# VHH binders against StAR-related lipid transfer protein 6 (STARD6): the designs that were tried, part 12

Target 1, 220 residues: StAR-related lipid transfer protein 6 (STARD6), of Homo sapiens (Human) (p59095)
Amino acid sequence: MDFKAIAQQTAQEVLGYNRDTSGWKVVKTSKKITVSSKASRKFHGNLYRVEGIIPESPAKLSDFLYQTGDRITWDKSLQVYNMVHRIDSDTFICHTITQSFAVGSISPRDFIDLVYIKRYEGNMNIISSKSVDFPEYPPSSNYIRGYNHPCGFVCSPMEENPAYSKLVMFVQTEMRGKLSPSIIEKTMPSNLVNFILNAKDGIKAHRTPSRRGFHHNSHS
Short names: E, the ipSAE of ESMFold2; O, the ipSAE of OpenDDE; V2, 0.75 times the mean of E and O plus 0.25 times the DockQ between their complexes.

## First folded at step 4 (VHH)

Design p38 (framework vhh_7pa5_2)
Fold by ESMFold2-Fast, scan of step 4:
Structure p38 (fold): chain B 220 residues (1-220), chain A 124 residues (1-124)
Amino acid sequence: as target 1 above (220 residues)
Amino acid sequence: QVQLVESGGGMVQPGGSLRLSCAASGFTFSDYAMSWVRRAPGKGPEWVSTISGSGGSTDYADSVKGRFTISRDNAKNTLYLQMNSLKPEDTALYYCAKGSDYYDSSGYYSFDYWGQGTQVTVSS
């Protein structure tokens, strides 16, 4: 499978979502976070748009969201987050397992997602993802395999204060299984607000890692 | 603990070939994408090539496509760069770089450990 071509196309679709100002319906506002939705063109469900301000630079925010080692420490929606295959320095496949939510009404799902980060002019970074078929990780009886249509994070400088980031998150998730669409519509907006709040708390709690790589020992 | 040690550089005439090697230790080599990055005198770093952890996927800078081949031997924890049809423009210090779990927003490709580099000089 041509994973790099799929990753690049997915990033382009997410960029398209970010540029599209039409048809968004606000479904929840809380803690200065706005959740909007429109009907997905990919499945019988919604494309969600979540906007919030993160008091960290786009560089720090992108670093935090892209890294894999600490994901489950701050992302309370997940019980498992593993990179299972790295394609190149900006592209990998991960296996995730969600927590149950909606007071147990929605059981855990697993996902196999292709994740790609792309840097744009103006200090805008897009981390996009999409479910893919990966033969090493077929669907199993342990979990219902969900499917993420194009999803992503758009990290850019806040206009009023460029030391802060405007984060726009797109979620287009097919939970599959025997599940009423109405329960997703009722519960998803609050879960998306909580994701942003957890990311804000997580990035604030992390010390900024010193840049790793080749360092000159300038001072003893 | 992470160590990357490059070798195989040298002086060659235009049209010549060289094979670079990078011996990796201190991490699970097959879990990480590996890259070659070069720096010519007076210029910034230029990404050359990347190979996935399994070796199943490769990517190349346009300047080297068709001339360079990246490969790896996971049993030996070794990364390679086969360089053919070398040009004076390929003269640079070549670094072996380990793929990062952290995005470096200052660069298009992200690396968390680099070797000391091996010098490649292409001149008549």
Scores: ipSAE 0.000, ipTM 0.098, lowest interface PAE 19.7, mean pLDDT 82

Design p39 (framework vhh_7pa5_2)
Fold by ESMFold2-Fast, scan of step 4:
Structure p39 (fold): chain B 220 residues (1-220), chain A 124 residues (1-124)
Amino acid sequence: as target 1 above (220 residues)
Amino acid sequence: QVQLVESGGGMVQPGGSLRLSCAASGFTFSDYAMSWVRRAPGKGPEWVSTISGSGGSTDYADSVKGRFTISRDNAKNTLYLQMNSLKPEDTALYYCAKSGEYYDFWSGYSFDYWGQGTQVTVSS
């Protein structure tokens, strides 16, 4: 399995989604965030496009979204986010486990995703991801293994204020198992709005300087 | 402020029918998906059915599909569950649940408020 080639191809697909302005149907607009969809070419479900403005530069925003250490603090959808293999400075494999749903019939999913950040001309950065087979993390009986077809974040300067970013998120996720595809399609637009709002809150909190001193252990 | 009050439960023989109602207040009812969740004796909660805010979309657990129908009346702020062909296995406390503001993208439906529940007992 050539992970670098898969990562580069996935980034190219996400770039293609971002360049394609046709065929998108707006399904929700809320809190200045627009959600659009079209039928996925990869599975029986949708490719979603989510657009919003983030009051941070593209470099700061893309670094925030790519970095693993703070993911669980702002991404409320996940109970586990663990980098399990580093391929190079821009490419890694992560294992994620979604939050358990307290009502019993919808169980947590796990995902094994190849994540890649690519920097383009014009201060545009794309963080792309796609599920992969990774022999060290096969499907288990503990979780239903979900599958992410090409997904990503496109971070570019806002035209009128280049200190701010235009964020475009693409989501193309197969939850699998016994969960009805219709339940995902019915709730997805609001869900994607809330994901972006959580990211906005997370990056704002991350940017705020600590009001505490250093928290270093003298017993290193 | 948010209140969900269930009613319509009772005792019924196998094969019978019941209609549950949930009166909602304290929020804009039509903006939120609503669900029914049940807890059988000695078991954890089981999701039963969900209806979108507009009422245009519904979904059901496999165990109740074809027998139960979820509906809502947004003018009356009321959620309903029509239960037909009831089985002893449907015996449970039935809760009305409101979908959360921050839906969990990866895990499906989450609920921020639940009612007190209404008891359904199916026995001979």
Scores: ipSAE 0.000, ipTM 0.116, lowest interface PAE 17.7, mean pLDDT 81

Design p40 (from b15, 13 letters changed; framework vhh_7z1x_3)
Fold by ESMFold2-Fast, scan of step 4:
Structure p40 (fold): chain B 220 residues (1-220), chain A 123 residues (1-123)
Amino acid sequence: as target 1 above (220 residues)
Amino acid sequence: QVQLVETGGGLVQPGGSLRLSCTASGFTFSDYAMNWVRQAPGKGLEWLSTISGSGGSTDYADSVKGRFTISRDNAKNTLYLQMNSLQPDDTAVYFCAKDQYYDFWSGYSFDYWGQGTQVTVSS
């Protein structure tokens, strides 16, 4: 299997998602994070697009999201995140195991994902990912093996303040098993908002803030 | 120079409705998220609602969710707040505020404010 070729093609597909303005339906807006969806062309389910602002540069944000050592500290959706094979400095295979979510309605899944970071013109960085078949980590009876179709993060400079990033996250996950699509549709948007909030809090923990602004309080 | 001018305030009875307008000039209105913020007598500023530059995304404070609706008309450079089921505790000066950065993804900083319009809810 040519993992590098797969990684390059996955990055191109994610770039394509980021350029596509058509067919998106807003399904949730909370705390200045917008979740949109449309029907996936890869499976019977949705492609989600999540947008928000992170008060950190695209280079620092993309490095934070790409690094594996702190992932489970800030990503509350995961119980396990292990790099199991490094292909080169920008490409690796990881094994992940999710927490249960949706009030226990969705049991933990495991995934084997190829992860690739690519830097583009204009200080845009894409961390793209997709599930791959990796013989050293076959499906087991312990977890339902989920499948991530092309997904990832697009980190680009914010127009007015390039010290800040516009973060767009794409999620295109087959949870598999005998789950109703309606359960996924009802629960996924809130889970995706929480992911961005956790990433924002995680990256803040690694810096000394130099700027302040009026911050939204959800309980007015 | 950026200018924001609120209108539509006034006296209304509890349970009543009121529609506020904010007319914007001096910037490309459709490129920026807009906000409604209020200040009750003796209280601090309370953020109420945000709408994206395109109008496709909105967010609300829990205190007004289900009662207030934010909207905009980009052809008229005008922001609106429809206020229903008004209560005495809604008495405040209401301000429109421009996001500092482009569109809804612009974070939580406001760089320009209107003068405010008084809303009084009493019998």
Scores: ipSAE 0.000, ipTM 0.119, lowest interface PAE 18.0, mean pLDDT 83

Design p41 (from p13 with S7T M11L A23T S31D R39Q P45L V48L K87Q E89D L93V Y95F; framework vhh_7z1x_3)
Fold by ESMFold2-Fast, scan of step 4:
Structure p41 (fold): chain B 220 residues (1-220), chain A 123 residues (1-123)
Amino acid sequence: as target 1 above (220 residues)
Amino acid sequence: QVQLVETGGGLVQPGGSLRLSCTASGFTFSDYAMSWVRQAPGKGLEWLSTISGSGGSTSYADSVKGRFTISRDNAKNTLYLQMNSLQPDDTAVYFCAKDQYYDSSGYYSFDYWGQGTQVTVSS
């Protein structure tokens, strides 16, 4: 399978989502984070757009979101995050297992995702992701295998203060199994707000202990 | 506190029909997926069917597709299994099971079970 071509095409789709200003409906605003949605063209569910400001540069933010070693320490939606195959320095396949959703009402899912970071002019970085078939990690009887349609993070300089980042997250998750889209629509906006808050806290905590030292184990 | 009580089992002739009921108490019934599981004499557990908390999604084992129908009445806290075209191989104890989650595809996630009701298909 041509994973690099899939990764590059996925990045283009996410860039397209970021440029599209039409049809977004605001579904939640909390703690200066805005969640908007519109009907997905990929499945019977929603494409979500989440916007917030992070007080770190786009380079530091994108590196933090792309790295794998600390993911489960800050991403409270996951119980497992493992890189299972590295294609190159900017591209890998990961296996994730979610926590239960909706205060324990929605069962954990696992995902096999292709992850790619691409750096653009203007100090904009996109980490795009999409579920793929990977024969070494077939669906198991332990979890319902979910599917992420093109999704990811757009990290760009904040207009008023370029030392800070404007973060836009796109989420297009098909939970599969017996779950209808309506329960996701009721619960997802709050989960997405919490994700951004957890990322914001995580990057602050990750940076603090290493601020004064030289690190030999950079993820970049 | 959680209780599941199955009723409606009995003796039926091949080709006949039965409707099983499961009355639930001690939890918010509509928040959880419910399933039917059976155990034939000398065999292990066999999952038959699951229905989501809202009743909007159902699934069936291949052995019962087209013959059995799962349904629920959330106002009455009751789960049903309509069994048609019964065969001697359907002879088993039938259990009602509550899932930990709003949705599920397998009995490995069940947290509470009923006591079971006997179904015997014989001439």
Scores: ipSAE 0.000, ipTM 0.168, lowest interface PAE 16.5, mean pLDDT 85

Design p42 (from p13, 14 letters changed; framework vhh_7z1x_3)
Fold by ESMFold2-Fast, scan of step 4:
Structure p42 (fold): chain B 220 residues (1-220), chain A 123 residues (1-123)
Amino acid sequence: as target 1 above (220 residues)
Amino acid sequence: QVQLVETGGGLVQPGGSLRLSCTASGFTFSDYAMNWVRQAPGKGLEWLSAISGSGGSTDYADSVKGRFTISRDNAKNTLYLQMNSLQPDDTAVYFCAKDQYYDSSGYYSFDYWGQGTQVTVSS
């Protein structure tokens, strides 16, 4: 009911995850992307932390990740991404449907998520989300309704080169249904690496035509 | 609205002990990590210690580890620094500082500071 309060609290929880240095176990390192996990305090599963460098500013990266129109073009984990309700300029509710993954072992899930972008000092932006009950989109027989506990993206300047972003992604997803935790643990790290690679490629493709024209004019 | 007030500073002999207090108001005290920071005469700020909102985790600068103990009483909205084995180079103005972020572990970004309390360790 009070979606704005929930959104603000979710952003604070994601910020807390980003500050927490304890208990992380590295589960995969690939193409300079690091995936770590620890036991979730919200459900019987894991909180994942994914770190990578994106060669775009934090403002550009966060705007790219927050916008909805091109999401399924670059995010290959999703077959549907629709904003179903806008609360204000920084806050909306979306309906998503995943692709199947783990070679068909995990069927598509749908989610109803509250999404919020908050801008902090030091050029850090957080896009946080969590599943909510939204009466206009109840669970249906078409998909198993998954549940996202607090998730999000932390976009901040890379320390060595502040024109680039350090992207930290937190994933805390309850797939529900009859699934072994071991299938999630086996498959999720590679899926999370691929997400970052797809985001990196997506933002590059997004900027290429108009940026190339402007770059050409500015270079003598 | 947000106020942090340090007390307990003063003159103390080398080898002595002193306990600083910081009383907080204007925010939900238990939701935020708290920090102690000092500034010696003619020097910059030095972070000393942090305590999480619940009090469940603490951290210390190497210069004070084993001599200083940070604690909090959330029912009283009060932060403490117990300082033992004080040395002349501990002479400084001591500030309490509130972490900006909810449920942090401390030592990240401070949005409010007390006015400071003077600690002098003299020969």
Scores: ipSAE 0.000, ipTM 0.101, lowest interface PAE 20.1, mean pLDDT 84

Design p43 (from b15 with Q1E M11L S31D S35Y R39Q P45L S59D A61P K87R L93V W113R Q118L; framework vhh_ozoralizumab_d1)
Fold by ESMFold2-Fast, scan of step 4:
Formats: structure tokens, sequence, C-alpha cells
Structure p43 (fold): chain B 220 residues (1-220), chain A 123 residues (1-123)
């Protein structure tokens, strides 16, 4: 399987989502975070766009989001996040298992995702991901295997203050199993807001309030 | 609409103390970091203190560290600045200011400040 070609195609598709300003419907605004959606072209569900401002540089933000070791400490939607195969410095395959949510109405799912970071001109970085078939990790009887169509984070300088980042997150997730579309539509926007808030708290924990913190490396 | 109303300023002798208050309305107070900033006559704005939305974290420049204490009462939507060991160079109009980002410190960026309260330190 040509994982590198799939990763590059996925990044290009996410770049296309970020350039498309048409057809978005705002479904939630909370805590200065805006969630918009439109019908997915990949499945019978939605492509979500989430926007917020993070007071860290695009390079620091993208590195924070790409690194795997601390993911479950700040990403409260996950119970497992493991890199299972590294293709190169910018590309890996991960296995994730979600928490149950919606007061137990949505059971945990697992995913096998190809993750790729690409750096563009103008200090824009895209971390894209997409579910792939990986023979070493077939679907298990323990969890419903979900499927991520192209998803990603777009980290770019904030226009009025380029030391800070504009973060745009795209989510295009097929939960599978027997779920009504209305359950997803009711719960997903709040879940996506909480994801951004958890990311803000996580990255903030690595710096002194109102100024840059000292560099810290827990792994050598 | 966001409103911030400062009070507690006045004339005090060097070495004295004052407590400033800021009454906040029009937003969820506990969700935002708050600042005290000051402007001395003929000078620009100077940052004085920061407090996180929960009150769990505070920060100060060296010029006031150990003399000033910022605090908040989220149940009363009120911000405080306790000023001890006041010096003539602390003479300024003091403003409370709201951070522009929800639950994140912006590095002294604020989208709203109040009308200010005058503090004069003179014998």
Amino acid sequence: as target 1 above (220 residues)
Amino acid sequence: EVQLVESGGGLVQPGGSLRLSCAASGFTFSDYAMYWVRQAPGKGLEWVSTISGSGGSTDYPDSVKGRFTISRDNAKNTLYLQMNSLRPEDTAVYYCAKDQYYDFWSGYSFDYRGQGTLVTVSS
C-alpha cells in the first residue's frame, strides 16, 4: 500500500476544504469557537469546520497537535492513542479508541488513521488524517471500527497578531454501527468545542501565563 | 454589553495601602483572564497584574511583585488589586481589563477596559 501517496492526497483534500468558503452553516458558537457544517461528499453525514484562536505560534501549535506522547493527557475524547507504525518523520499510522459519550449513548469506537504533517509557505502547517486499511490491525470484536474520511488541523498566523495562530479543524467521521443521524448532529458540535478548549488548556500548561515558558523535553 | 467599573482610588502617602475593585458585567466573568493596567501622567499603558479565570494563576512585573496582589470573587463578578508599600512612581490611572480570548492568556491583549480610577501617591 502506498501510504505516502494517500497521505499527500489527503493533505491536498484538507487544503481544498480550507480554501472553500461556500455552503457552510453555523451550527454552534460557544467560547469564541465557531462550529460550521455542510453535507459530506464522502458519506451520508457532515463535514464539520471548527475555528478558534490559539495564543501560540503556528509552529508550536502544529508540533503540539502532531506529537503523540501526551495526546491522551489533554484530549479527553480518547482513552487510547498509540503510534503503531512510522513511515517517515512526517507520517505515521495510529490506533485510537474513543471514550463513550452522549451519556453512554455512543459507545467507544476504534480507528486506524494515517497521519501526516505538511508545512506550507506563510507559516501555514496542515496535519491531516484519514482512516486506512492496515493488515496488522484488522477490525476487532471489542469495538465498532469507525472511519475518518479526510480530517485535519490547519494552523496559520492570526491576521491581526501573527505571533498567535488561527486554528481551523476539519472533522469528517463515520461512527458506523446503528446510530440515528440526529444523535450525532445533537452531540458533535459540543464535542468539537470541548476538543478545542482541551487543546488550549493542554498547550497553555506548557508555558508561563502571559509569557513564553521554558522548553521542556520529557523524552530524550 | 461588556461593562467594567473601577473604584477605590484616592490620595495616599508613600508607604501606604489601597485596595481597588472592578465590578464586571455583560459576560461570563469566570471564563476570562483579567488584568490590571495603569497609565501614569504623560506616559503609555503599563501592565500591572494578571489573574486567570479560575483565580488559580497570577503574574506580576518585577516593579510591583511582592507589593501588589490581584484576586477575584467569581460569585460577585468582582476583581481586586491590593496595593501595599505604595511609591510615588505608582501614581497613575488604574484600569481593569478583560482578556479577548476565552479561558486563555493573550499576553496582555484585551478587548475591553474600564474608565479607570486615579491613584495619587504623594506626601
Scores: ipSAE 0.000, ipTM 0.104, lowest interface PAE 18.8, mean pLDDT 83

Design p44 (from p13 with Q1E M11L S31D S35Y R39Q P45L S59D A61P K87R L93V W113R Q118L; framework vhh_ozoralizumab_d1)
Fold by ESMFold2-Fast, scan of step 4:
Structure p44 (fold): chain B 220 residues (1-220), chain A 123 residues (1-123)
Amino acid sequence: as target 1 above (220 residues)
Amino acid sequence: EVQLVESGGGLVQPGGSLRLSCAASGFTFSDYAMYWVRQAPGKGLEWVSTISGSGGSTDYPDSVKGRFTISRDNAKNTLYLQMNSLRPEDTAVYYCAKDQYYDSSGYYSFDYRGQGTLVTVSS
């Protein structure tokens, strides 16, 4: 399979979402984080747009979000995060298992996602993701296999202070199984707010590691 | 310098068991999640197991769940894979892999190191 072509096309779709200013409905505002949605063109559900300000540069933020080693320590929505195949320095496949959410109403799902980071002019970086079929990781009876339609993070300079980042996250998740769209619509906005808050705390901890020794990169 | 040295592979009959080891050096072992990945002849890399830095969390694909157990001894900087009820389709080179810190921006990835260790399951 041409995973690199899929990754590049997915990045282009996420860039398109970021440029589309029409049809967004604000569904939640909390702690300076805004969640908006509109009907997905990919499935019977929503495309969510989550916006917040992170007090780190776009380069540092995007590198933090792309990294895998500490993912489960800061991303409290996940119980498992494993990179299972690396295509190149910018592209990999990961296997994830979510926590249950909505007070246990939505059981854990697993996902196989292709992840790609691309740097653009103007200090804008996009980490895009999309579920893929990967024969080495077939669906199992232990988890309902969810599907992420094009999704990801857009990291760009904050207008008022370019040393800070405007983070826009797009989420387009098909949970599958027998769930009504209404339970997802009711619970997803709060879950997405919490994701951004966890990322803010995680990147702050990464600046000042509390439980890790310092390791030098020998590439310098 | 980061170094991972796999050992414990060999020829075993279907239904048999093997324990693989990975000796790690050049980094603070307990700070990193570790992985076992494998490559069967003519196929791509397949993830086999994951363990958190503390050893408190593990994960497996359905193809090996219930048969393989990942563990670690942080005092000895050693990762293990206990493989039970081996099948011919488990035949592969097995690699030990860690998350790698790449640069000061917080970029991480995993890689496999060393030659790996060959496991052949055949009658």
Scores: ipSAE 0.000, ipTM 0.104, lowest interface PAE 19.0, mean pLDDT 81

Design p45 (from p13 with Q1E M11L S31D R39Q P45L T50E A61P K87R L93V W113R Q118L; framework vhh_ozoralizumab_d1; at its last look DockQ between E and O 0.03; V2 from the best seeds 0.00; counts 0 for: pae E 17.0 > 2, placed apart)
Fold by ESMFold2-Fast, scan of step 4:
Structure p45 (fold): chain B 220 residues (1-220), chain A 123 residues (1-123)
Amino acid sequence: as target 1 above (220 residues)
Amino acid sequence: EVQLVESGGGLVQPGGSLRLSCAASGFTFSDYAMSWVRQAPGKGLEWVSEISGSGGSTSYPDSVKGRFTISRDNAKNTLYLQMNSLRPEDTAVYYCAKDQYYDSSGYYSFDYRGQGTLVTVSS
């Protein structure tokens, strides 16, 4: 398969979302985080845009978001986040399983996503993702297989203070199964706010190495 | 706790072969992609190869493609790297690794690695 071409095309689409200022409707503002949406061109649902400020450099933030081993420690929406195949240093396929949410109304979904980090001039980094078919991980009866249309993170310097990052997250998730659009529209904005808050807390904990399980095997 | 123990390194002549092994414990081995990475003297970490959890997919950078072969035995929780047509520039400490990424400095990084096994290619 041409996973690298898919990854590069997905990054281009996410860059396009970040540059497009038209048609966004603010659906939630909380704790200095803004959630906006517009109708997706990929499926019958929404493309969400989430904006917040993170008090860390774009380089540190993008590294934190791209790494896999510590993801479920800070990302409270997931029960599994696992790299299942690496294509190159910037590109991998991951398997994720969500927690149930909306007071149990939305059961766990699993996803197989192609993840790609692209570093741009001006200290802007984009981590883009989209669901792909990967024969080693077919859908199972244990979980409804969700589908992520192009999505990801744009990490760039905050204009007023370039030591801090402006984080823009795009979410374009097809939950599949029998689910009313109204339950997604009602619950998704709060879940997206919580994701950013958990990321802010997680990166702070990342500055305290003894909390992490990384690099235990580096000793002789 | 995740533990990775590499073995099989040594001194070899240019054009020679070596087979590295990595014994893994503390996690469900078959659920995770595994990689080999290396660090040459005075240099940063370089990704060498990756294999999917089932063993059905492998990948290599151009520097080792066609010369190195990664494989795994999930029943034995063991990862292998068969290295053929070795060159002086392959001299490095080789690590097996789980959950890998590049950092912002352009250096290869990973969440867990073993102590490494030294490969020296010299005449």
Scores: ipSAE 0.218, ipTM 0.650, lowest interface PAE 5.7, mean pLDDT 86
Fold by ESMFold2, look of step 5:
Order: sequence, then C-alpha cells, then structure tokens
Structure p45 (fold): chain B 220 residues (1-220), chain A 123 residues (1-123)
Amino acid sequence: as target 1 above (220 residues)
Amino acid sequence: EVQLVESGGGLVQPGGSLRLSCAASGFTFSDYAMSWVRQAPGKGLEWVSEISGSGGSTSYPDSVKGRFTISRDNAKNTLYLQMNSLRPEDTAVYYCAKDQYYDSSGYYSFDYRGQGTLVTVSS
C-alpha cells in the first residue's frame, strides 16, 4: 500500500470539492457558520461542507489543525486522537474514537485515517484525510469501525482581512453499524457548527504562552 | 515506566556500516510505532526513520533513504537501525522514540527516554 500516493490523490479530491459550486444545499446557518450538503458519490450518505471565519492566519490555523497533541482538549466530538504512524513531516496515520452523541443514539466509532497537509498557491493550505487499512489496527469488537471518505480542511486568507482565515471543512463519514440515516442527517449539521466553534476556542487558547514546549522527552 | 535503551554506536569510517539497537520495556511494544531521531553536535533534533507497530510500514527522509533500514523484532521488544554507506554528516547521537507528536504551540516533541548512542563517522 502506497500511502503517499493515496494522500496525494485524497488532497486532489478535497481540492476538487472546494472548487465545485454545484448541487450544495444549505442545511444550517448559525453564528456565521454555514453547513451545506449534497449526496456523496462515495457511499449512500452525504458530503458536508462547513464554512466559517477563524481569527488566525492560514499558516497558523493549518498548523494548529494538523497538530495532534491537544486535539481532544478542544474537539469535543472525540475521546481519543492518536498519531499511530508517521510517514513523513506532512503525512501520518491516526486512530480516533468518537464520543457517543445524538443522546446516545449513535455509539462511539473508531477510525484509522491517513492525514496529509499540503500548501497551494494563494496561501491556501489543505489538510486532507481518508480512512485506510492499517494492519496494526484492525476492526475490533470494542467499537464500530467507521470510514471517512475523502475529507479535510481548506484554510485560505479572508479577502478583506488576510490575517484572518476562511476555514472550509469537508466531511464524508460512513458511520456504519445499524443506524437510521435520518438520525445522522438530523444531528450532523449542529455537530459541524460546534466543531468550528470549538476550533475557534482551541486556537485562541493555543496563542497563550502556557501551552509552549511541554516536553516529556528523556533527553531535552 | 517506559524505558528505551540505545546501543550499537561507535566510530566508523566513511562508507562503513553500523547497526543500532533499542531495547524497549514498560509498554506493549508491538502496539506502537517507533522512530529513530538524531542530534548532531550543536544542532537541533532531526527525524531519521519510523516503523509501524507490526513492522509492515517504514518511512525515511531523503537524507537517509536507500542507506538506512529500520526494523523491529516484536518478540524481543527491540528496534533496530541498519546504517550503511555512512557519511560524516551522519555523525550524531541517535535516540529511539516511542511516539511523535506536535504540541499545541507547534513544537515537535519526540518521546525519547534513553541517553542515546553516539555514532561518529570520521577517517
């Protein structure tokens, strides 16, 4: 399995989603965050687009979203977010476990995702992801193994204030298990708004000096 | 308590070979990816290689690709680095690390615990 080739192709698919203006239906607008959806071409379900403004430069925002070390402190949708294999400085595999949500109607899922960051012209940075098979983390009886189809973050400068970012997030998650599609459709838009709000809170805390340089290494 | 003990360093001539070892204890070794990192005298930390917990996937920066081979023996809880075609710029203290993560301020952090093993490449 050629993870670098998969990562590069996934980034191209996310770039394509960002350029595609057709067929999107707005399904929620709250606190200047817009969630849109359309039918996925990858599975029976939806591709979601979430757009919001983050008061941080695109480079710093993309670095913050790419970092794994404090993801669960701000991403309230997750119990666990672990990098389990690094391929190179811009590519890794992570294992995530979600919280239960929809008032317990959706039990936790786990995912094994390939994550890749790439810079594009115009100070646009894309963090793209896709579930992969990784022999060390086969599906287990502990969790329903979900599958993320091509998804990710597009961080670009806000036209009127380039020190601020326009954040666009694409979500294409196959939850699997025995779920009503309508429960997913009813709950996902609000969860996606909350993701952007929680990222805003997380990056604000990231700018405090108290988070700097917490090393647990034996030689530093 | 996680423990990592590096060995196998020494003085070699350019073009020579060395095999480094890292003895691991205090965790289920086969469940974790492992890395080698190095620090040349007066320089910052540089990532050298990584291997998945099963050993099925490996990765390297261009500076060592084709010359270094990471491997592991999960029955012996041991990580290895075979270094061939050594160059003077490979001179460094080499450490093994259990995990690799970025903190929230963007600093790279490697969980390395040992004293490292010194590799000197000189004629």
Scores: ipSAE 0.000, ipTM 0.146, lowest interface PAE 17.0, mean pLDDT 82
Fold by OpenDDE, look of step 5:
Structure p45 (fold): chain B 220 residues (1-220), chain A 123 residues (1-123)
Amino acid sequence: as target 1 above (220 residues)
Amino acid sequence: EVQLVESGGGLVQPGGSLRLSCAASGFTFSDYAMSWVRQAPGKGLEWVSEISGSGGSTSYPDSVKGRFTISRDNAKNTLYLQMNSLRPEDTAVYYCAKDQYYDSSGYYSFDYRGQGTLVTVSS
């Protein structure tokens, strides 16, 4: 399997989603985060668009979202986030296991995803993700294997302040298993909002604490 | 002790090029995003460029985009700024900064900043 080609294609699809501003229905607005949805063309479900502002530069934000080591520390929706195979500096396969959702009504899912970071002109970065077959990690009876259609994070600078980023997240996930679409639709928006909030908190925590202003070398 | 030492500044003609360097020490260089900022005479600090710890991500303001390139050599603990097509308005003291951020009030802040190197663009 040509993972690099798949990654590139996935990034392109995410870019397409980002450029498509029509047909989105707002399903939730909370804490300056907007969740919209429309019918996915990939599966019988929704494509979600989540928008928020992150007080960090696109470079830092995208790096933060791309890195695997600290993901579990801030993403409360996950039990496991492991890179299982590195393809190149910008591409890897990860194994993700979620927590239970909706007060236990949704059992944990695991995913095998191809993750790819692409950098565009205008200081825009896309971290794309799509489920792939990876023989080394077959489905198990321990978890319901979900499937992510092209998903991703689009990090763009705010026009007036490049130290802030517009974060647009696209999610179109098949949860699979015995789960009604209605439950997914009902719970997903809140989960997506929480993800953004967690990311905001996480990236702040990731920042080296410093005092306001400039510190000269003489301070150390 | 964190140390940032800029070098490479000088006098250049409009349209010329310079390459700035910043030697970093006293911390794990690759773990931190680095930035270049500049201060023109009589003006405030201006963000010029940023690069992630790994070097995989870079960002620029429109004022220098396409002309400046930030890079880093983590093995050498060195940050670089390639400046091409220099303009008189690029005249400033250029500073290497460790882990720049905006505080909750929207002000530029840095963990550490070097002493700077002067770049003068003049005919």
Scores: ipSAE 0.007, ipTM 0.272, lowest interface PAE 9.3, mean pLDDT 89
ESMFold2 (binder alone), look of step 5: mean pLDDT 79; pTM 0.788

